VH-VL binders against o27280. Designs and how they scored, part 455

Target 1, 266 residues: o27280
Amino acid sequence: MDSMNVPEVLEIKRIVEESESVKTFIFSWDFRREVRPGQFVMVWDFRDEKPMSVSLIDPVRSEIGISIRRVGEFTDRVHGLSEGDLLGIRGPYGRGFELMGRDILLVGGGIGMAPLAALADEATARGMRVDALVAARTADELLFLDRLEAAGVNISTCTDDGSCGFKGFAHERLLTLEENHDMAAVCGPEPMMFQVMRILDERDVPAQLSLERYMKCAVGICGQCCLDDTGFRVCAEGPVFWSQELSRVREFGRYRRDPAGRRVPW
Short names: E, the ipSAE of ESMFold2; O, the ipSAE of OpenDDE; V2, 0.75 times the mean of E and O plus 0.25 times the DockQ between their complexes.

## First folded at step 19 (VH-VL)

Design Bg2 (framework fv_bamlanivimab; at its last look DockQ between E and O 0.90; V2 from the best seeds 0.85)
Fold by ESMFold2, look of step 19:
Structure Bg2 (fold): chain C 266 residues (1-266), chain A 119 residues (1-119), chain B 107 residues (1-107)
Amino acid sequence: as target 1 above (266 residues)
Amino acid sequence: QVQLVQSGAEVKKPGSSVKVSCKASGGTFRTYGISWVRQAPGQGLEWMGRIIPRTGRANYAQKFQGRVTITADKSTSTAYMELSSLRSEDTAVYYCARDDQYEGNFDPWGQGTAVTVSS
Amino acid sequence: DIQMTQSPSSLSASVGDRVTITCRASQSISSYLSWYQQKPGKAPKLLIYAASSLQSGVPSRFSGSGSGTDFTLTITSLQPEDFATYYCQQSDDTPRTFGQGTKVEIK
């Protein structure tokens, strides 16, 4: 293991309540360990360790933010913590997003907006024009809208129930948007990403998609994060892949694997 | 774009309560907080507490803990601050302000609500 | 609680003067500092956030600097509309706290 595989115990500096189910935990961070949008960290609560998205990268203040959705026992325990409490963090790991051109489209579903919020900050800082399609089940689950607006991002929203913006799925809304982007970055539920990828491929828009898989080592040794067909390790060769890399993967959009490696439906 | 509009001035007796409203116009609260800050005549600014309307979570300055209650109604985009057991030193202008959870600055502010506590 | 101390508590100045107001935090607050202007009978108005970032619509004669514990607000070439009370505010920790204010008056 190298220096990034030893968790550093850090104090929670501040907690931002993004929604009833999502909190962003902000930590001081030594940027000798560079962090790029789309990379992930392993968060250790002294009992268990899970991969989590970095949503805020602020080298000027030497801070990072890690956004965590409450979905089970580990995340319930973390959501119960307060400012000043400790978490272990190792990383960052994986391949982040690459920016190109001047016009970028972000398509995010639910917590998938976390790495895209970090990317939006970087893209706007570089002078790029940023459009974001932000999707959720309901209006109260739309994430990072205020941050994106403050950064000058042009926001379109969709909700399954129609409570905010377009009623329907992200790929349905995408069909009604202008086709004028140099690249796209996509993160969210894998079925959504599959449908969005198909549309972007038809438009000849270079697209990068961020995948989630079960992770154990986070450095590519254990094989638990491997994609079928290609042998790509999500923790090492991803989590961000170009659409062309994913077009060769039969499992993408069809199924996932549990911690025991068993095939299960999405 | 968003403006905060507060309820009108109040004159109260010692021992009573006051409830001040703060309505967002031109938008909703979304993920912003609403803080309450008061200013006694000729004095500085004093933070009282904050609510995050999306989650309903409020927190208070210890000085006001037990006397202040801050609530929000997302459906009307309105926050409320209620201060009980009023004393003469509670005479002040009470402001609401939109609170950025990341930066923690206040912008915009409501116009203020004068509360006078006199016997 | 983080105590914020402004200096001076008041000052007299003429139109065209350069005015500097300082704010000291009782512990490091990084760059989590904002400056507000308040005129009599009005709500405070945000001028500077993140220690040095100018709020939209605020004249460029206002500037902020500092990090950690010591911060300054500078007004170059004071204008008649700048006679007001100025407050600093930290947001690094809860509760949010303000300096006691600095009244800028006509000499």
Scores: ipSAE 0.775, ipTM 0.885, lowest interface PAE 1.0, mean pLDDT 89
Fold by OpenDDE, look of step 19:
Structure Bg2 (fold): chain C 266 residues (1-266), chain A 119 residues (1-119), chain B 107 residues (1-107)
Amino acid sequence: as target 1 above (266 residues)
Amino acid sequence: QVQLVQSGAEVKKPGSSVKVSCKASGGTFRTYGISWVRQAPGQGLEWMGRIIPRTGRANYAQKFQGRVTITADKSTSTAYMELSSLRSEDTAVYYCARDDQYEGNFDPWGQGTAVTVSS
Amino acid sequence: DIQMTQSPSSLSASVGDRVTITCRASQSISSYLSWYQQKPGKAPKLLIYAASSLQSGVPSRFSGSGSGTDFTLTITSLQPEDFATYYCQQSDDTPRTFGQGTKVEIK
């Protein structure tokens, strides 16, 4: 079997505190194993395993960063770790983002900004013009603003409570922006992505969206991350999808399946 | 553009404590940290510790552990460095600086606070 | 702790001269190296970060190179305002550590 499917035990080199609930863990990485923005890895704490997006890709320093939001028992344990501690990492898996054109729009919500931050780095390195709409519930939950700014990204913020930037949701802020882009990359809460996709489609802006689903195998075998009614496996055909692909997915923006396979509304 | 403004010069007795403030203007802390660096007269730069104001977590150089406390108030965008059990060797200019969590560079710097410890 | 050693401790130069300052780390720090300029009575100013990235607003006559353990700061043509003390700083590990400094004086 490909070494890609065996977790490598890696030492946490550094921890970046992105917010009260989000940390980025930095690891040394052998870039003989290529990784692209939008791909994910399986993180193993020697008890449980969860898929996580890569938020930093640095081939010069041979490092990657994985941003993790504290949402449950697994992530709570991981957030308790310190620099020098160990984690198992296998991957990368899935389809990442494709860059096209000269001008790109990034629309991210909460932890959804993780893969977009990595994409922003790649896009700016290629000399592309990058605009980013960063959304969160509150100002303190806005992620990666400093990194994006340092990379030369033009940032627009929106918060539910109006504590920073536009008061409202990402799709509402997007409606106030008239500029067209060559492509868009979107990641965040699925209801947000659904609304954003509709706006982008109306504007004829090609869009890629990163979906989150319960994943177990990450190799397209178990079927836990299959999407109704296409049969798309988020871990294999995704997690990044074009808007045209998602238009065929009945459940998109409406519901997801829980670990037991039951429909759970958003 | 973010600027850091520190509190004024201090003259202290040995054994006492000093608390220096560092206020960020022209912006917020966001995800940046605030590091404290001191410089004795005619000497080089010495890192003391860092706080991430957004989370309130601080790390210290071993040399100062137990004697230095770094805190931050997000509502006022102000960081604080308190050094206790002052000695003559603590006479120095103390700087705060914005700390990039990814790169680890310092920019911008405060104007510095002179602390003199004398009997 | 990672030790940073600068060379030379001091140098004399004239306006227009090419100036080179080196910094050596006791262990590999990848490219987590920054250069600062400090003038008397003033706070340090960031010149270079990530070993070779020029900070915004810094003149192009300043450049940084190196990776691993050996790093260099170069001033292609020294200007009157460049007479100062320069420091390297590693950010690969905690505690953060600085070189002892290099004083660039007028010849």
Scores: ipSAE 0.904, ipTM 0.942, lowest interface PAE 0.6, mean pLDDT 95
ESMFold2 (binder alone), look of step 19: mean pLDDT 92; pTM 0.947

Design Bg20 (framework fv_bamlanivimab; at its last look DockQ between E and O 0.84; V2 from the best seeds 0.81)
Fold by ESMFold2, look of step 19:
Structure Bg20 (fold): chain C 266 residues (1-266), chain A 119 residues (1-119), chain B 107 residues (1-107)
Amino acid sequence: as target 1 above (266 residues)
Amino acid sequence: QVQLVQSGAEVKKPGSSVKVSCKASGGTFRSYGISWVRQAPGQGLEWMGRIIPRTGRANYAQKFQGRVTITADKSTSTAYMELSSLRSEDTAVYYCARDEQYEGHFDPWGQGTAVTVSS
Amino acid sequence: DIQMTQSPSSLSASVGDRVTITCRASQSINNYLSWYQQKPGKAPKLLIYAASSLQSGVPSRFSGSGSGTDFTLTITSLQPEDFATYYCQQSDDTPRTFGQGTKVEIK
């Protein structure tokens, strides 16, 4: 099915350089369209359209921020834009994160930290204690550290190469952290999320994980974002799922699909 | 706690250039910018430009475009501002400041570098 | 460029007085406004950001208000150490711009 909604053309108000490969694009936003951490928008550069997570939700300034990693032709073109340039935005779409209890653990890998930064802002505003495990390949790719610190988040870092914090994978660092959280929120490379989910399940910590799949319609009609084993549609029933929902999905953590539906290793 | 320490005062002749350094200690640049702001004697504050050290991307106030170059060396946690074709009206104290990209406020500031342009 | 106009350019006040300084932007800057204190020979010091958020370590007698184009810095009980020049600064657009300054003199 074709798009049911035309993107709204918005001016890029500000660009934040998060790293060499990640920029946050800030737009004015009418909050009569509600936005929740973990939801996504479809970003249109007048040639192609891709789903992107919201990383900043600021009703006081009437602004949202969308963090985009340069990884291909579409994102290269978007990264070439300047403040004042235009993008089309439609949404928000999908199920966001739900907060519970008083103590939350965030586990983010690379750009996956983007929706978790928005969640951290909401959690701290509610008076929750927030611990964040921020993972990347190198120190230069660790995202949102200053923003999280300013919000009062307790940060642990890990890098594959050991250039900052714990040397190793996120799930290895997680084993060395305190184990008494009321819930966790996880977003990052799917192999990382799978390993983290297993640890959190063993610890009986309720966990929500944000998935990415190929999307066309963003409203759950076309079926292109379905998971193999359950029929869950990432754009409609997700992108945020509880760990118990994902335990029934064989493809999770094992492979992904390209736009043609072909299995591709993670 | 991050501190910004600038190079010492300089006296320059008209037509020459000056390069001021700004070293971050007690932390790395991370995702913050480094802005440069000058203040002529008895006058207000004037923003010159900034760099995002993590990416190397700089931008400049139009007034200084073509005369100012701002760079950063991540390995030494040091930013630099070079101003060329100096004139007597460039006599000022030059500050660097950590530039929060989302808010755009400046905190902390370097101690300032006095630059005097005269023969 | 966004012009920032401060009023007054200078003022004299006694210890204990309530002092107000205004800053007007040539266009809406939302709440992207900061206030700085500068003493002679010293770097500016951040007092307030986001129009009304008090920087850590700044005395509670300082407060900021406003949104859009008109902003106010208030000192509710002036102290001897508050002798200084005060600047507003917008960060909504490039280039970042400052008001011309307000010199506060004690008696």
Scores: ipSAE 0.676, ipTM 0.861, lowest interface PAE 1.9, mean pLDDT 89
Fold by OpenDDE, look of step 19:
Structure Bg20 (fold): chain C 266 residues (1-266), chain A 119 residues (1-119), chain B 107 residues (1-107)
Amino acid sequence: as target 1 above (266 residues)
Amino acid sequence: QVQLVQSGAEVKKPGSSVKVSCKASGGTFRSYGISWVRQAPGQGLEWMGRIIPRTGRANYAQKFQGRVTITADKSTSTAYMELSSLRSEDTAVYYCARDEQYEGHFDPWGQGTAVTVSS
Amino acid sequence: DIQMTQSPSSLSASVGDRVTITCRASQSINNYLSWYQQKPGKAPKLLIYAASSLQSGVPSRFSGSGSGTDFTLTITSLQPEDFATYYCQQSDDTPRTFGQGTKVEIK
């Protein structure tokens, strides 16, 4: 599949304004190239390239959506684009989520809800019961609530400031929920995911977690996204990992590597 | 679920301005937009514009560009539509509606606000 | 702008009748098409979105079909409360545009 490594120049069909800092860019997509929730694409603005999660997968409309949070120079430029403008997209890459059982729990924080929103669509389409714990710092930063509701997802919200739903962190809210699920999918700030994973493990709930690391090649050759001490490449063996796999990853929830390879605490 | 409640009927003179409010109940604005649609007596539906309350960004139909202003106050969960330089042809019922950004359908709708422009 | 043309503009039917309303877009709109019902003095009510998805709470006698440029709203068995005006609306592009409406009257 050599073609998947060449960026395709695609027109932005539509832009969804999710929040002050998050936009979803929608593109026409040829679904002869399969894409799964949890996989990522490399987005190229003809100056720089960054990995981004696919947040919408619509084979009926032949469209995908990529949600991008404004966090730096690259994303500032992308957020300045309009419908009709062009971006380069290559991929998809990485291992996506697997669905199992009848009841699934989604736990997402901030932009981490992006891949989970796509997963929610697939799960509900399969007739699964989906519960989602959506966390953010404030009510204005909660993402994809309307989409999730429309899909039939049972939503529980959590905000740091208590402006919506449970006041506190996702793992704290999870402790108040006694229901067990067949599996869980988790994505968000790594400290959140670390705490959530511990709770799920104690409850014997199989869990998959999506990690974020600095990526350069996206094809498992440069090693920039390797995890201590396993050598797992987030772009190849991930970004979705089972909790059992992450239990072997020393750095998980503790630190990451910056572009220079230095340890950076969360 | 969100409900939309609009301000009351207005009677205006030609050349004046009208500002209609649309309050969302059920909590703070989510990621949805608020669209404004009007309907002249015995006529069909006409889209005027939309605002995304979370970001404050609005876009308008070309027909109303420069004459309509759509705003939102997140603290009160209220959207506003102001139409200036009113004409007799602007006599209509004005609706606000929740605008789902992915699908683009309107649900729910406000109850409508009758605006009459007469000398 | 995308023009939406409904057919017919009006029709007369009896309770129990099968009613079909069509909507044609001036260009392809994929399945970004919604149907609304409006009764006199009331706001429009969403019936169908994404061309064929039934809105929650809407009776199953309502259905939508089509993609691209041609769309159809069907009422399998008309009920007394179904006498109203129906509108299609495209959401593929801005500005959003509506069909001219179809008035369903009692025969």
Scores: ipSAE 0.914, ipTM 0.951, lowest interface PAE 0.6, mean pLDDT 95
ESMFold2 (binder alone), look of step 19: mean pLDDT 92; pTM 0.946

Design Bg3 (framework fv_bamlanivimab; at its last fold request DockQ between E and O 0.85; V2 from the best seeds 0.87)
Fold by ESMFold2, fold request of step 20:
Structure Bg3 (fold): chain C 266 residues (1-266), chain A 119 residues (1-119), chain B 107 residues (1-107)
Amino acid sequence: as target 1 above (266 residues)
Amino acid sequence: QVQLVQSGAEVKKPGSSVKVSCKASGGTFRSYGISWVRQAPGQGLEWMGRIIPRTGRARYAQKFQGRVTITADKSTSTAYMELSSLRSEDTAVYYCARDDQYEGNFDPWGQGTAVTVSS
Amino acid sequence: DIQMTQSPSSLSASVGDRVTITCRASQSISSYLSWYQQKPGKAPKLLIYAASSLQSGVPSRFSGSGSGTDFTLTITSLQPEDFATYYCQQSDDTPRTFGQGTKVEIK
């Protein structure tokens, strides 16, 4: 019997402080439930339940790591927990990244680097050459740099304030990078992902992008994660989409709708 | 290539305090911790505590709780360990080491700071 | 605290010998085990992390094995520069703890 839809109560084994605003919570995990980079889990603090990125997948140690950015009341409560405290975890859910070729480009903004860190671990373990463009507001918010370097990833950084690497946006830095990749994986703020996708499409680089939407059921039943116009369910058909799939989605990165249904800029 | 350079040897009286510095060069701390490990003459290695310079949060071994304070100054890439209420048993070499939060191993180590506590 | 029991406490060996040092944890530490080499008057040097991963720049004659509670450091074809004290260290739980050391001496 499959218990994927019921949260399993797990003890927080270790907490890694990635930045002032991001912590990685590590749990023992039974890998009879396989986990792929780009999939997500639902985290339950016995009051609310939210989707969170898997950033560490370690079948050898039977461990999974879930990276959580402090952004509101739920994540504030989770960030207040200690090793030994309990959380409910259900999943994994969604479609993960697919690796292809020998050379991969990762483009991550903020917490969007979390699923890409897991992908980088898999790609390097398979012997792929991995380049990563890591973006944040400041140097102190650049995530997973030490893990990526230890794995042999070639890192380029950009920060809004110029405190580390290129001063500016990820897509501006991308224009100055080599074009010789077999694929790209992208995760971060949706306006960033839209701009990055346009550049990668112009370069004929196959790209997979991970979207965030509100989720309740996480299995595609409730409809809360649907994208306008296409009916794609982020929790079922995504969260990882090919760039060609997202080309069919008018709302992606271009416009949103106000309560009256009018299109407005991001 | 990151290197850790510690302050020089100290001779202290019982009841006083010592503050040892650990300066990183060739890079920034990023998300690494800085741990402090001591070694009494002819003895093994004993972990005292660590700080995560990026967040300023420190953890201490229970044995040293209340006597040790570990801090970091990101602008100078320097960590500090202060041990108070010194006893003759605190005579040791004090090492700083870069601490991987995931693996928990130590690399690199500082060269060590000899602290002698005698009346 | 997790106690790390290291054996033997000392050994004598000749250049070219195969040396094996063991480390036992008082509870499972998965593969959260590192090995260090220390020479007199010097800081420890990381050799092995994650039980079996060789640190960059460490000669391939060093290897580590084990998981759970029982771990082994092996030196094949001992060299003159390998005479030192070796420590294991667990990082599965706080506080981090070390074995008491194994001194490898010239026979």
Scores: ipSAE 0.819, ipTM 0.910, lowest interface PAE 0.8, mean pLDDT 89
Fold by OpenDDE, fold request of step 20:
Structure Bg3 (fold): chain C 266 residues (1-266), chain A 119 residues (1-119), chain B 107 residues (1-107)
Amino acid sequence: as target 1 above (266 residues)
Amino acid sequence: QVQLVQSGAEVKKPGSSVKVSCKASGGTFRSYGISWVRQAPGQGLEWMGRIIPRTGRARYAQKFQGRVTITADKSTSTAYMELSSLRSEDTAVYYCARDDQYEGNFDPWGQGTAVTVSS
Amino acid sequence: DIQMTQSPSSLSASVGDRVTITCRASQSISSYLSWYQQKPGKAPKLLIYAASSLQSGVPSRFSGSGSGTDFTLTITSLQPEDFATYYCQQSDDTPRTFGQGTKVEIK
C-alpha cells in the first residue's frame, strides 16, 4: 500500500457552519498531492472511517474543505469536534469531474452540492460560464449559495416546500429551463440524478454524475461499492460517471446495496 | 444582494442594557454570519462577536464575554446584539455586518447605531 | 489575539499621487486579510478581500498585495473621493482584529 493510503493526522483549521446539519471542515493540505473536484477522501476519527467529498480546493492557501452532513454516529462525533481537533485523512480517491466547453450546468441536491461547489470554483477560474441549480428540501438546507454567488455563478434554487425559489424537485425545475449547456455535472439524491440525467440525455447535453455507495477500502479491492452487472467500483471507476456509463448500470436510480450487501430501494 | 438595516440611536444610563437589531433583506438567512463591530468616537474598529443565524451559534471577543449576547431570529431575518452593564466607554457606533465564513470579510455593513452612555 | 499594525497612522497626499499603506500581522494569517475604506459618518466599505481580490464595484486603482504577515494596500492614482480612513482586518483567527487605521488627507 502506498503512503497516500495511510491516514494523515490533520488539525481542523476552521469549521464553516453551512446549515444545521452540514459543516465544512478546513484542513491544511500539501498540494503535491493533487486533488480534483469530484474526488473523495477517507475521513478517520480514530474509531471509524467514512468517504467524504472535497468541497473546497484552495492551492493558494494550501487548504481543502470537507463538507460533512450529520447522518449517523460517525458524523455525529465529527460534528462534535472543534477547531484545533484532529482527524485522519487519506486520499484523494476516485475519478473527479472533467470540465469541457464554455458553459456548464451544475445540478445539486443537499450535500451533493459539496463536490459541485469545488467544481464551480474551478470552472469559474477557467473563465467558464456556470449555471447552478441548487436543490434542497427547505431554504435552510440550501448549501453554498454565498460561495457560488461570490464565484460569479448564476444560481437557481429549488425547494420541496417552496420556501425558496422553485417549488418542486430539481428535475421539474430543469424542465422549465430551456437553455442548453456544453456539459452538466450532477450530484445529489440518486432519484434526483436519475431524473435529471434523463432530461439531459433527451437534450443531448453531456452529463457527469457523482454516485454514492457504501465504501470500505476506497481502493477498488473489497468490492463493497461494486455496481451490479457492470463491475464498476464507485471508489475506483467513479464516483463520477458519464451518463453513458450509468446507462449500463441497471441499479442506478432504482436500488443500492447496504453494508450487508442487501438490495435496498431508494 | 443582502442589505442590513439597523435600529435607531440609543441613549442609555450607566449600568443599563442596550439591544440593537439588524434586519437582513432578501428573505431567509443564508450560510453567512452576522458580526458586530463597534467604533468609539474618533477611534478604530473593534470586533465584538459573531452569530451564524442558521445554527444560532455565537462567538464573542473575550473582552465582551459575559456582557454581550448576540442572537438571531430566523423567522424575521433579524440579528440582535445586547450589551449589558453599560459604561461611558461603551459610547460608540455599533455596526452589524455580513460575515463571510470562508473569507472572513465583512460586506455589506449596516448603517450603524449610535449608542450614548451618559449619566 | 492577532495584532494588526498599520503604517503610517496618517499621511498627506495630493490628487494623482501613488499611496501605499502597509499592514503587519503579529503572526502569519496566510491571505486572510481585508481592506476597508471609511468616510466620516459612514460605515466601512470593503475594498479588498483575500489580501488581493478586488471587491466588486471598487475602482481598479485600488489593489492589495502580500501574504503571511506583511500586506500592502495601494492606490495608484489618488482621487478626490479617496480621502478617507483605511483599515486592514485579519480573518484568520477569532477574535477578528483590525489595524488602527490610516487617515489619508489632502496635502
Scores: ipSAE 0.934, ipTM 0.961, lowest interface PAE 0.5, mean pLDDT 96
ESMFold2, look of step 19: ipSAE 0.809; ipTM 0.904
ESMFold2 (binder alone), look of step 19: mean pLDDT 92; pTM 0.944
OpenDDE, look of step 19: ipSAE 0.902; ipTM 0.942
ESMFold2, fold request of step 20: ipSAE 0.816, 0.815; ipTM 0.912, 0.909
ESMFold2 (binder alone), fold request of step 20: mean pLDDT 92, 92, 92; pTM 0.943, 0.944, 0.943
OpenDDE, fold request of step 20: ipSAE 0.930, 0.929; ipTM 0.960, 0.959

